VH-VL binders against q8ixk2r445to577. Designs and how they scored, part 30

Target 1, 133 residues: q8ixk2r445to577
Amino acid sequence: FFGMLQNKGLTDYCFDYNPPDENQIVGHQVILYLCHGMGQNQFFEYTSQKEIRYNTHQPEGCIAVEAGMDTLIMHLCEETAPENQKFILQEDGSLFHEQSKKCVQAARKESSDSFVPLLRDCTNSDHQKWFFK
Short names: E, the ipSAE of ESMFold2; O, the ipSAE of OpenDDE; V2, 0.75 times the mean of E and O plus 0.25 times the DockQ between their complexes.

## First folded at step 17 (VH-VL; framework fv_traxivitug)

Design k02 (at its last look DockQ between E and O 0.12; V2 from the best seeds 0.00; counts 0 for: pae O 11.7 > 2, placed apart)
Fold by OpenDDE, look of step 17:
Structure k02 (fold): chain C 133 residues (1-133), chain A 120 residues (1-120), chain B 107 residues (1-107)
Amino acid sequence: as target 1 above (133 residues)
Amino acid sequence: QVQLVESGGTLVQPGGSLRLSCAASGFTFSKYWMTWVRQAPGKGLEWVANIKQDGSEKYYVDSVRGRFTISRDNAKNSLFLQMNSLRPEDTAVYFCAREGYQSLYYFDYWGQGTLVTVSS
Amino acid sequence: QSVLTQPPSVSVAPGKTARITCGGDNIGWYYVHWYQQKPGQAPILVVYYDSKRPSGIPERFSGSNSGNTATLTISRVEAGDEADYYCQVWDRSSDHVFGGGTKVTVL
C-alpha cells in the first residue's frame, strides 16, 4: 500500500512529514495535515516488513516509536526493520504498533490547533482507523 | 558511561589557527551525529558545527563558515574542529556534544569544554 | 524561527515553583529542548522533545510547549537548581538555535 495515509475519524487529514532539511530527514515528528496530495510530504508506503516508509528522500526514512514516547518519529530505514518500526495495518483500518501494543490515533496536540498521530490504547474509534488513498 | 573530553584550547593571535579535539568513549561513536557548541565568556550557548556519522554531511553557523572545518575519525572515536583565520569574537569555551540518536536535534551529552582565547 | 527569547533572570524561594519561558514565533510547532548549566560546568540536558526527561533527571523538572511559548517548570526548587537554563530548537534557516539563557536564583 502507498499514497496518502488518511484518517477516517479526523476527516480529510493525512500523515504529513516535512523535515526542515531534506538532507537531515530523521528526528522529526510525523504530523497530521489536510490531505492535499501536493508534493511528497504526504506520500508513504506500507512495506512487507511492516514499515511505514517515507520514500521521498535517500536514504529512506521509516516511522519509529522511541522508548517511552507516544509520538511517531522519523528514523532511517534499516535492512532489517527494527521492532520499534513495525506496524500492522489491520483489515479494519487500525494501525497497530507491535512493540508498544498500542494503536495510532489521530489526536489534537495539547494546547494547540495542530493534529498529530499518537499511540493510544486500542479502541474502535474512527480516529484510530486509517486508509491509503 | 558516555564521556566526551575536549582538548586543544589555548591562546592564539588574531588570524591564527587552532585545532580542537574531542575524545569520545562509552558509546558507539560512529552511530551519532557530533556537534561543537561554544560559549563566549559570560555569554550564552551558540551552536557552531555538526557532522554526520560518516562525515559525508557537515553544517556550520554562518559566522564560522569558510574558516572552520569539522571532521571526525570514527576509528579513533575522535571529533575535530579546525579553526582558521581566528577572530577575537571566536573567544569561547568550545564544547563537544553528542546529538541524539539518528540526528534527533538535541544534545544529550556534553564535554567539559576547552577554552580558546583569541587576543593580540 | 531564528530567535528564542528567554527572561534574563528568575528568582524563586526554596520549595516553590520556578517557570522559565522560551518565546518564539510558532515555537509550538517545534520540539524544544532545555539545558541546565551551572557555573564552570558543561550543560546538562534536562528536558527534550518539549516534555520528556532524560534518565536521572528528577520529576521536579517538566516542560511544555504550545503556541508561541515553551516553558520549563521546576517544582519544589532546591538550592542545587540555581543555574542558567537554555532552551534550544532546530530551525531550517539557522540550524540549532539556543535561547539567550535564564539565570535562576534560589533565594
Scores: ipSAE 0.000, ipTM 0.610, lowest interface PAE 11.7, mean pLDDT 89
Fold by ESMFold2, look of step 17:
Structure k02 (fold): chain C 133 residues (1-133), chain A 120 residues (1-120), chain B 107 residues (1-107)
Amino acid sequence: as target 1 above (133 residues)
Amino acid sequence: QVQLVESGGTLVQPGGSLRLSCAASGFTFSKYWMTWVRQAPGKGLEWVANIKQDGSEKYYVDSVRGRFTISRDNAKNSLFLQMNSLRPEDTAVYFCAREGYQSLYYFDYWGQGTLVTVSS
Amino acid sequence: QSVLTQPPSVSVAPGKTARITCGGDNIGWYYVHWYQQKPGQAPILVVYYDSKRPSGIPERFSGSNSGNTATLTISRVEAGDEADYYCQVWDRSSDHVFGGGTKVTVL
């Protein structure tokens, strides 16, 4: 799949990535923002290796979760996807992170009204359901 | 070093025309949306127009739509603002600014500005 | 998001904390960016995405955004922080919107 990765429960919010510049695309957090599709920063590819790729930039970025963390950050993609970069987009819309065995949820940041994708224990919440637009 | 250098600001009469230029260096110009922001003397900042990386999409604040045209030449790392049917309220310092990489949300580098004065 | 409201001015003693507010209906739904502008100079980005600092901006600059108010906080204010400060958001319908600006005076 390729397009905007939208949340079912948090209506009109999409994965959104904004690195500081073209030379600093690694290590920053993926956020959620109102879907607009006007820049390249809301377009991702879900690959056969179960990666969520930021491929409007070269070299391509892959969404990852670092050990002990619940935030989604950008790493460089590798020839064979590392375990921390593997997400299963299931038929029910849940986005399962294999290594942690947790699901991606649209969550409010502490002390803020802004939203980010975070790993949480898997539930049936629509806030854990995602689809490409 | 990212640099943006505006030029072309001068005194013009109402109803006149003027073309502003912005020379970009220190980054891959064609990978960024570019913007003009203006500031009337003693006033705040006002976004004027922006343009997509390949020039295919252009957006304008309502007060200038139909009178101003933003354009770019990626081979020359240059941004332009063609200003027609100028009015006294267009008097301002015009800044060239770079938008965030692949996003539309903020302006990370600005030029020093060029002053446009529209007066009889 | 159609209008961002800032106080016209804030006075602060050296070493104290300045808080500059940016009001807008549901501004917490948007990411807020802040610019510093000294007289005769171009604006510079000091905070983006509510609370992140570009490289080279001192830790004294911080930000928050919740509900209808975003705030730029400058801790341990120095004379060199005297400037105009603008908040800004983007959305699909209004494009870029700036606040009216706040003049910070260090007394």
Scores: ipSAE 0.510, ipTM 0.865, lowest interface PAE 2.7, mean pLDDT 91
ESMFold2 (binder alone), look of step 17: mean pLDDT 92; pTM 0.945

Design k03 (at its last look DockQ between E and O 0.10; V2 from the best seeds 0.00; counts 0 for: pae O 10.8 > 2, placed apart)
Fold by ESMFold2, look of step 17:
Structure k03 (fold): chain C 133 residues (1-133), chain A 120 residues (1-120), chain B 107 residues (1-107)
Amino acid sequence: as target 1 above (133 residues)
Amino acid sequence: QVQLVESGGTLVQPGGSLRLSCAASGFTFSKYWMTWVRQAPGKGLEWVANIKQDGSEKYYVDSVRGRFTISRDNAKNSLFLQMNSLRPEDTAVYFCAREGYQTLYYFDYWGQGTLVTVSS
Amino acid sequence: QSVLTQPPSVSVAPGKTARITCGGDNIGWKYVHWYQQKPGQAPILVVYYDSNRPSGIPERFSGSNSGNTATLTISRVEAGDEADYYCQVWDRSSDHVFGGGTKVTVL
């Protein structure tokens, strides 16, 4: 799938990526922001390798979660997807991170009114359900 | 090393026309939305217009819509503002600015500006 | 978001902390960006996405945003920090909105 990855529970919010410049796309956190589709920064591809790719940039970025962490961070994609870059988008809309066995949830940033996707214990919450728009 | 250099600001009569240019260097121009922001003497900043990386989308503040045209030439790393039907209220320093990479939320680099004076 | 309200001026002694506010209805749901403009110069970005600093901006510049108020904080103020400061947001309607600006005087 390709498009804006939207949260069901936090309506009208999408994955959003904002690196400093064209040369520094690795290592920054993915956020949630109002869906608008006007910049390339809200377009992602879900691949057959279970990657979530930031593919409007070359070399392509792939979303990862480092061991013991709960934040979604941009890495470079690899020919064979590493385990920490594999997410299962299930039929019910849950987005499951295989290595950590946790689900991606729309969560409020600590000490802020802004939202980010974070790994949490899997529940049936609509804030853990995602779809491409 | 990012540089934005505006030119073309001058004195012009009300109802006249003027074309501003901005020469960009030190970055891949075609990968960024570009913007004009103006500042009247002794006043604050006002966004004027922006343009998508490939030039296919353009947006304007209401006060200039229909009078100003933003354009870009990616082969020449240049941004332009064609200003028609100029009014005294358009008197300002006009800044060329770069938007964030693949976004359009903020302006990370600015030129030094070029002064446009609309007066009889 | 139609209006961002900033105080016209703030005075601060050298070595002290300046706080510049930017008011807007539910501004905490938006990302706020801050620009410094010295007399006769172009603005420069000093804070973006509420609290991030561009490369080359001293760590004594910081930002926060919650509720109806965003704040730019300049700790250990130096004479060179004397400037006008503007907040800015982007609305989904593709318009950029600036605050009216705050003149920071170091004396």
Scores: ipSAE 0.626, ipTM 0.883, lowest interface PAE 1.9, mean pLDDT 91
Fold by OpenDDE, look of step 17:
Structure k03 (fold): chain C 133 residues (1-133), chain A 120 residues (1-120), chain B 107 residues (1-107)
Amino acid sequence: as target 1 above (133 residues)
Amino acid sequence: QVQLVESGGTLVQPGGSLRLSCAASGFTFSKYWMTWVRQAPGKGLEWVANIKQDGSEKYYVDSVRGRFTISRDNAKNSLFLQMNSLRPEDTAVYFCAREGYQTLYYFDYWGQGTLVTVSS
Amino acid sequence: QSVLTQPPSVSVAPGKTARITCGGDNIGWKYVHWYQQKPGQAPILVVYYDSNRPSGIPERFSGSNSGNTATLTISRVEAGDEADYYCQVWDRSSDHVFGGGTKVTVL
C-alpha cells in the first residue's frame, strides 16, 4: 500500500511529513494536514516489513515510536525493521503499533487547529482508522 | 535504563579552566543530540550548549560562546564541556541532558548535575 | 530573544488544581515542554509538545498551549507535586529557552 494515508474520522486529513530542514529528514514529528496530493510530503508506503516508509528521500525514512513517547517520529529505515518501527495496518483500518500495543489516533493539538497522529489505547473510533488513497 | 552521570565540577578561580564530563548509559549514545544545561544557585535553568550526534554541529548560548567548547566521544559514551576563561556568573550546577531522537527540541533525560563554583 | 514568563510562585491546597502559566509572544505557534524539579534533584520531563505525557507521568499532569499562553495543569495536587516547574521552547534564533520557573507550594 502506498500514497496518502488519510484518517477516516478526521475527514480530509492525511499523514504529513515536512521537516524544517530538507537536509535533515529524520528526527522530526509526523503531523496531520489536509490531504492535498501535492508534493512529496504526504506520500507514504506500508511495506511487507510492517514499516511506514517516507521514501521520497534517500536514505529512506521510516516512522518510529520512541520508548515512553506517543508521537510518531521519522527515523532512518534499516535493513531489518526494528521493533519500534513495526505497525500492523488492519483490515478495519486500525493502525496498530506492535511494540507499544497501542493504536495510531488522529488527535487535535489542544486548544489548536493543528492535528497530529498519537498512540492511544485501541478503540473502535474512526479517528483510529486509516486508509491509503 | 537511561542514565547520565556528570563529573568534574569543582571550585576554580576566575579566569581558570575546567572540563566537565558526562557518562551515558542505557541507550545508544551516538543516536542522540546531547546538551548541557546549567542552573545558578537559587536560579532557573539555562541552556548552555548542545552537540549533534556526529559532533558536526555545535551550538552555544551567547554568554559562553568563545569560552566553552562542547564535544563528545561516542565510542566512550561520553559528553564533555571544556570551560575556559571562567567567570563568577558561570557558577552553577551543570546538567547533562539527552535531547529527543535527532532534533526533537526537548530534553527527556537529565543527570543529577555537577557543581561548578567560580570564586576568587 | 524569546522570553518566557512564568509566575514566580503558585500555592495550592491538596486535592485542588494548580495551573502554571508560561507566557510568550505567539507561544501557541510553538511547542512547549514542561519540566518538574524538586530540590536537589534533576529536572524531569512531565509534558512535551504542549500536551503529551511521557510514560510514568500521572494523568493529573496536563498541558495546553494557545495564543500567548501555555499552561501546565496539575489536578488533584499531592504533597509530592511541590516543586519548581519550568516551561521550555526551541527557537531558531535563541535555541533552547526556559521560563523563569514557578515554585508550586502545596499548602
Scores: ipSAE 0.000, ipTM 0.620, lowest interface PAE 10.8, mean pLDDT 89
ESMFold2 (binder alone), look of step 17: mean pLDDT 92; pTM 0.937

Design k04 (at its last look DockQ between E and O 0.05; V2 from the best seeds 0.00; counts 0 for: pae O 8.5 > 2, placed apart)
Fold by ESMFold2, look of step 17:
Structure k04 (fold): chain C 133 residues (1-133), chain A 120 residues (1-120), chain B 107 residues (1-107)
Amino acid sequence: as target 1 above (133 residues)
Amino acid sequence: QVQLVESGGTLVQPGGSLRLSCAASGFTFSKYWMTWVRQAPGKGLEWVANINQDGSEKYYVDSVRGRFTISRDNAKNSLFLQMNSLRPEDTAVYFCAREGYQSLYYFDYWGQGTLVTVSS
Amino acid sequence: QSVLTQPPSVSVAPGKTARITCGGDNIGWKYVHWYQQKPGQAPILVVYYDSDRPSGIPERFSGSNSGNTATLTISRVEAGDEADYYCQVWDRSYDHVFGGGTKVTVL
């Protein structure tokens, strides 16, 4: 799949990535923002290796969750996807992180009203349901 | 070392025209949305227009729509603002600004501006 | 969202904390960006995405955004922080909107 990765419960919000510049695309957090599709920052690819790729930039970025954390951050993609970069987009729309056994949820960021995708215990919440547009 | 240098600001009569230029360096110009922001003397900042990476999308504040045209030349790392039918209220310092990488939400680098004065 | 409301001025003693507010209906649902402008100079970005700092901006600059109010906080204020400060959002109607600006005076 390729397109905007949209949340079902937080209506009209999409994965959104804005690194500081073209040379610093790793290590920053993925956020959620109102879907607009105007910049290249809301387009992601879901690959056969179960990666969520930021492939509008070279070298490509792959979304990861580091051990013990719940935030989605950008790493460089590797030839074979590391375990912390593997997500299963399930038939019910849940986005399951294989290594942690947790689901991606649209959540309010601490200390502000902004929204971010975070790992949480899997539930049937629409805030854990995602689809490509 | 990101640098943005505006030029072309001068005194013009109402109804006149000007073309502003902005020379960019220190980044891959064609990968960024670019913007013009203006500031009337003693007043606040006002967004004027922006343009996407290949120039296919252009957006304007209502007060300049139909009179101003933003454009870019990626081969020359240059941003332009063609200003027609100028009015006294267009008097301002005009800043060239770079938007965030692959986004259009904020302005991370600014030029020093060029002053446009519209007066008889 | 066509109007962002800032107080015209804030006075603060050196070493104290300045708080500059930016009011807008449901501004907490938008990311707010902040610029510092000293006399005769271009604005510089000091906070973006509510609370992130660009490289070279000291950690004493911080931001928050909730409900109808975003706030730029400058802790341990120095004389060099005296400037105008603007908040800004991007509106889905494709407009960038600036607040009216706040002059911070360090007494």
Scores: ipSAE 0.626, ipTM 0.880, lowest interface PAE 1.9, mean pLDDT 91
Fold by OpenDDE, look of step 17:
Structure k04 (fold): chain C 133 residues (1-133), chain A 120 residues (1-120), chain B 107 residues (1-107)
Amino acid sequence: as target 1 above (133 residues)
Amino acid sequence: QVQLVESGGTLVQPGGSLRLSCAASGFTFSKYWMTWVRQAPGKGLEWVANINQDGSEKYYVDSVRGRFTISRDNAKNSLFLQMNSLRPEDTAVYFCAREGYQSLYYFDYWGQGTLVTVSS
Amino acid sequence: QSVLTQPPSVSVAPGKTARITCGGDNIGWKYVHWYQQKPGQAPILVVYYDSDRPSGIPERFSGSNSGNTATLTISRVEAGDEADYYCQVWDRSYDHVFGGGTKVTVL
């Protein structure tokens, strides 16, 4: 699966990655923004290794969850996907992070009306459901 | 260091044409969206047009659509704005600006601008 | 399509805090960016994505965005902060929209 990764509950919002510089590709947080399908900032790929790849440059980036964190951060992809980069996109649309045993939820950013994907306890909320478009 | 240098601004009569250029350096030009923003004398900033990495996508403010054409030459690290059917209200300093890396949302570097004056 | 409203001017004494507002319908649902422009100079990005700060910009510059108002806050204002400040958003129509600008005067 590849393309825009859109949230079901938070209508018209998609995964979005905007690194500040071409030389600072990794280490920044994945956010949510209005789906527009332009550029490369909203293009992601779910791989057979259970990675969510941001493959707009070489080496490729993969979404990871750092220890003790609930945010999605861009790391470099590895030959063998590390445990903190493994996600299960289920048939019901839930995006499950294997290591933390939590689900990716569209959430409001702290002290803002903006939105970010965060790890939360798995529920049946549409805000935890995602699909490629 | 990122550097943007505009050129081509001059005095032109209404109905005339002018081509602006922007020379970019200090970054991989072909990886960035580029934009033109203008500022009339004593007025605020107004977005004019932008273009994606390979030039396959171009967008314009309504007031210039059909008259202005944005383009780029990645081999020469250059951005262009072809302005036709110029009007007095097009008088402004025209800034070349780089959009955030693979982002359509903000402009992180600007040139010093080039003045275009449309007057009879 | 979108309209961003800024106060024409803000006056502040040195060492005090200046707050520049940018009003827009549901602007909190969009990312707001801020630019500083001094006379005869190019604009400089000072805040992006509501509250992020570019490298080289002092931490005195901060941003917030909620509801119908985004705010640029300049703490411990210095004479060098005197400038025009513009807010900006990306429009769903694929246009960029600037506010009218705010002249900050350091008294």
Scores: ipSAE 0.446, ipTM 0.851, lowest interface PAE 1.4, mean pLDDT 92
ESMFold2 (binder alone), look of step 17: mean pLDDT 92; pTM 0.937
ESMFold2, look of step 19: ipSAE 0.580; ipTM 0.871
ESMFold2 (binder alone), look of step 19: mean pLDDT 92; pTM 0.939
OpenDDE, look of step 19: ipSAE 0.016; ipTM 0.632

Design k05 (at its last look DockQ between E and O 0.81; V2 from the best seeds 0.00; counts 0 for: pae O 3.9 > 2)
Fold by ESMFold2, look of step 17:
Structure k05 (fold): chain C 133 residues (1-133), chain A 120 residues (1-120), chain B 107 residues (1-107)
Amino acid sequence: as target 1 above (133 residues)
Amino acid sequence: QVQLVESGGTLVQPGGSLRLSCAASGFTFSKYWMTWVRQAPGKGLEWVANIKQDGSEKYYVDSVRGRFTISRDNAKNSLFLQMNSLRPEDTAVYFCAREGYQKLYYFDYWGQGTLVTVSS
Amino acid sequence: QSVLTQPPSVSVAPGKTARITCGGDNIGWHYVHWYQQKPGQAPILVVYYDSDRPSGIPERFSGSNSGNTATLTISRVEAGDEADYYCQVWDRSSDHVFGGGTKVTVL
């Protein structure tokens, strides 16, 4: 799949990634923002290797979760997807992170009411349901 | 290292036209959305227009739509604002600003501005 | 978000904390960015995404955003912090919106 990765429960919110510049695409957090489709900030590819790729940039970025963390951070993609970069988009819309055994949830940022995707224990919440447009 | 330098601001009569330029250096200009923001003397900041990396999308504040045209020349690392049918309320310092690599929601680098005065 | 409301001025003694508010309906659903502007100069970005700082901005600049109010906080205010401060959001129905600005005086 390719497009805007939208949240079912947090209506009209999409994955969004804005690196500071073309040479600093790694190590920054993925956010959620109102879906708008402008520019390349909200376009991601879900690959057969179960990666969520930011591939409108060269070199391509892949979303990862570092050990012991709950935040989705951009890493460089690798030829064979590392385990921390594998997400299973299930038929019910849940986005399951294999290595941690947790699901991606639309959640509030610590210092604000703004939203970010975070790993949480899997539930049936619509805030853990995602789809591509 | 990022530098934005505006030019072209001057005194113009109402109804006149003026073209502003912004010369960019220190970054790959063609990979960034670019923006004009203005500030009337003694007043606050007002977003005016922005333009996509390849020039294919342009957005304007309502008060200038139809009168102003934003454009860019990526070969010359230059941003432009063509201002037609100028009014006294267009009097302001016009800033060139870098919006972002793919569409950032904020402006991380600004020029020093160029003053446009619309007066008889 | 068509309008962001800021107090026109704030006075703070050196070494104390300045708090600058930015009001808007449901502003907590948007990421808020803050700029510092000294007289005759261009603005500079001091906070983005509600609470993140660009490289080179001291940690005494911080931000929060909840409900209908975003706040820029400047701890241990110095004379050099005297400036106008603007909040800004991107509104999908309008591209960018700035607050009216707050003049911070250190005295």
Scores: ipSAE 0.518, ipTM 0.851, lowest interface PAE 2.3, mean pLDDT 90
Fold by OpenDDE, look of step 17:
Structure k05 (fold): chain C 133 residues (1-133), chain A 120 residues (1-120), chain B 107 residues (1-107)
Amino acid sequence: as target 1 above (133 residues)
Amino acid sequence: QVQLVESGGTLVQPGGSLRLSCAASGFTFSKYWMTWVRQAPGKGLEWVANIKQDGSEKYYVDSVRGRFTISRDNAKNSLFLQMNSLRPEDTAVYFCAREGYQKLYYFDYWGQGTLVTVSS
Amino acid sequence: QSVLTQPPSVSVAPGKTARITCGGDNIGWHYVHWYQQKPGQAPILVVYYDSDRPSGIPERFSGSNSGNTATLTISRVEAGDEADYYCQVWDRSSDHVFGGGTKVTVL
């Protein structure tokens, strides 16, 4: 699966990665923004290794969850996907992070009404449902 | 370091044409959306146009659509704004600005601008 | 078409806190960015994505965005902070939109 990764509950919002510049393409947080399909910042791929790849440059970036965190951070992809980069996109649309045993949910950013994907306890909320478009 | 340098601004009569240029350096030009923003004397900022990395997408503010054409030459690290059928209300300093890396939400670097004056 | 409303001017004494508002219908649903512009100079990005700071921008500059109002806060204001400040958003229907700008005067 590849393309825009869109949230079901938060209508018209998609995964969006916006590094500050070409030399700092990893280590930053994945956010949510209106789905527009105009830039590569909203292009992601779910791979057979259970990675969510930001596949717009070399080296390739993969979404990771750092220890003790609930945010999604861009790391470099590895030949063998590390445990903190493994996700299960289930048939019901839930995006499950294997290591934390939590689900990715569309949530509001602190001190803002803007949105980010965060790890939360798994529920049946549409805000935890995702699909590629 | 990122650098943007505009040129081409001058005095022109209403109905005339002018082509602005922006020379970029210090970054991989072809990886960024680029934009033009203008500022009339004593007034605020107004977005004018932007262009995708490969030039396949171009967008304009309504007031310039059909008259202005944005373009780029990635081999020369250059951005252009062809302005036709110029009007007095087009008088402004025109800034070249870089949009965030692989995005089009904000402008992280700006040139010093070039003044375009449209007057009879 | 999105419209962003800023107060035309804000006055603040040195060492005090300046707050510049940017009003818009449901602006909290958009990421707001802020620019500083001094006379005869190009704008400089000072806050992006509501509250993030570019490298090199002092921590005295902060931002928030909720409901119908985004706010740029400048704490411990210095004479060098005197400038025009513009808020900006991107919208699918209107592309890039700037506020009218706010002149910050340091008394």
Scores: ipSAE 0.066, ipTM 0.744, lowest interface PAE 3.9, mean pLDDT 90
ESMFold2 (binder alone), look of step 17: mean pLDDT 92; pTM 0.939

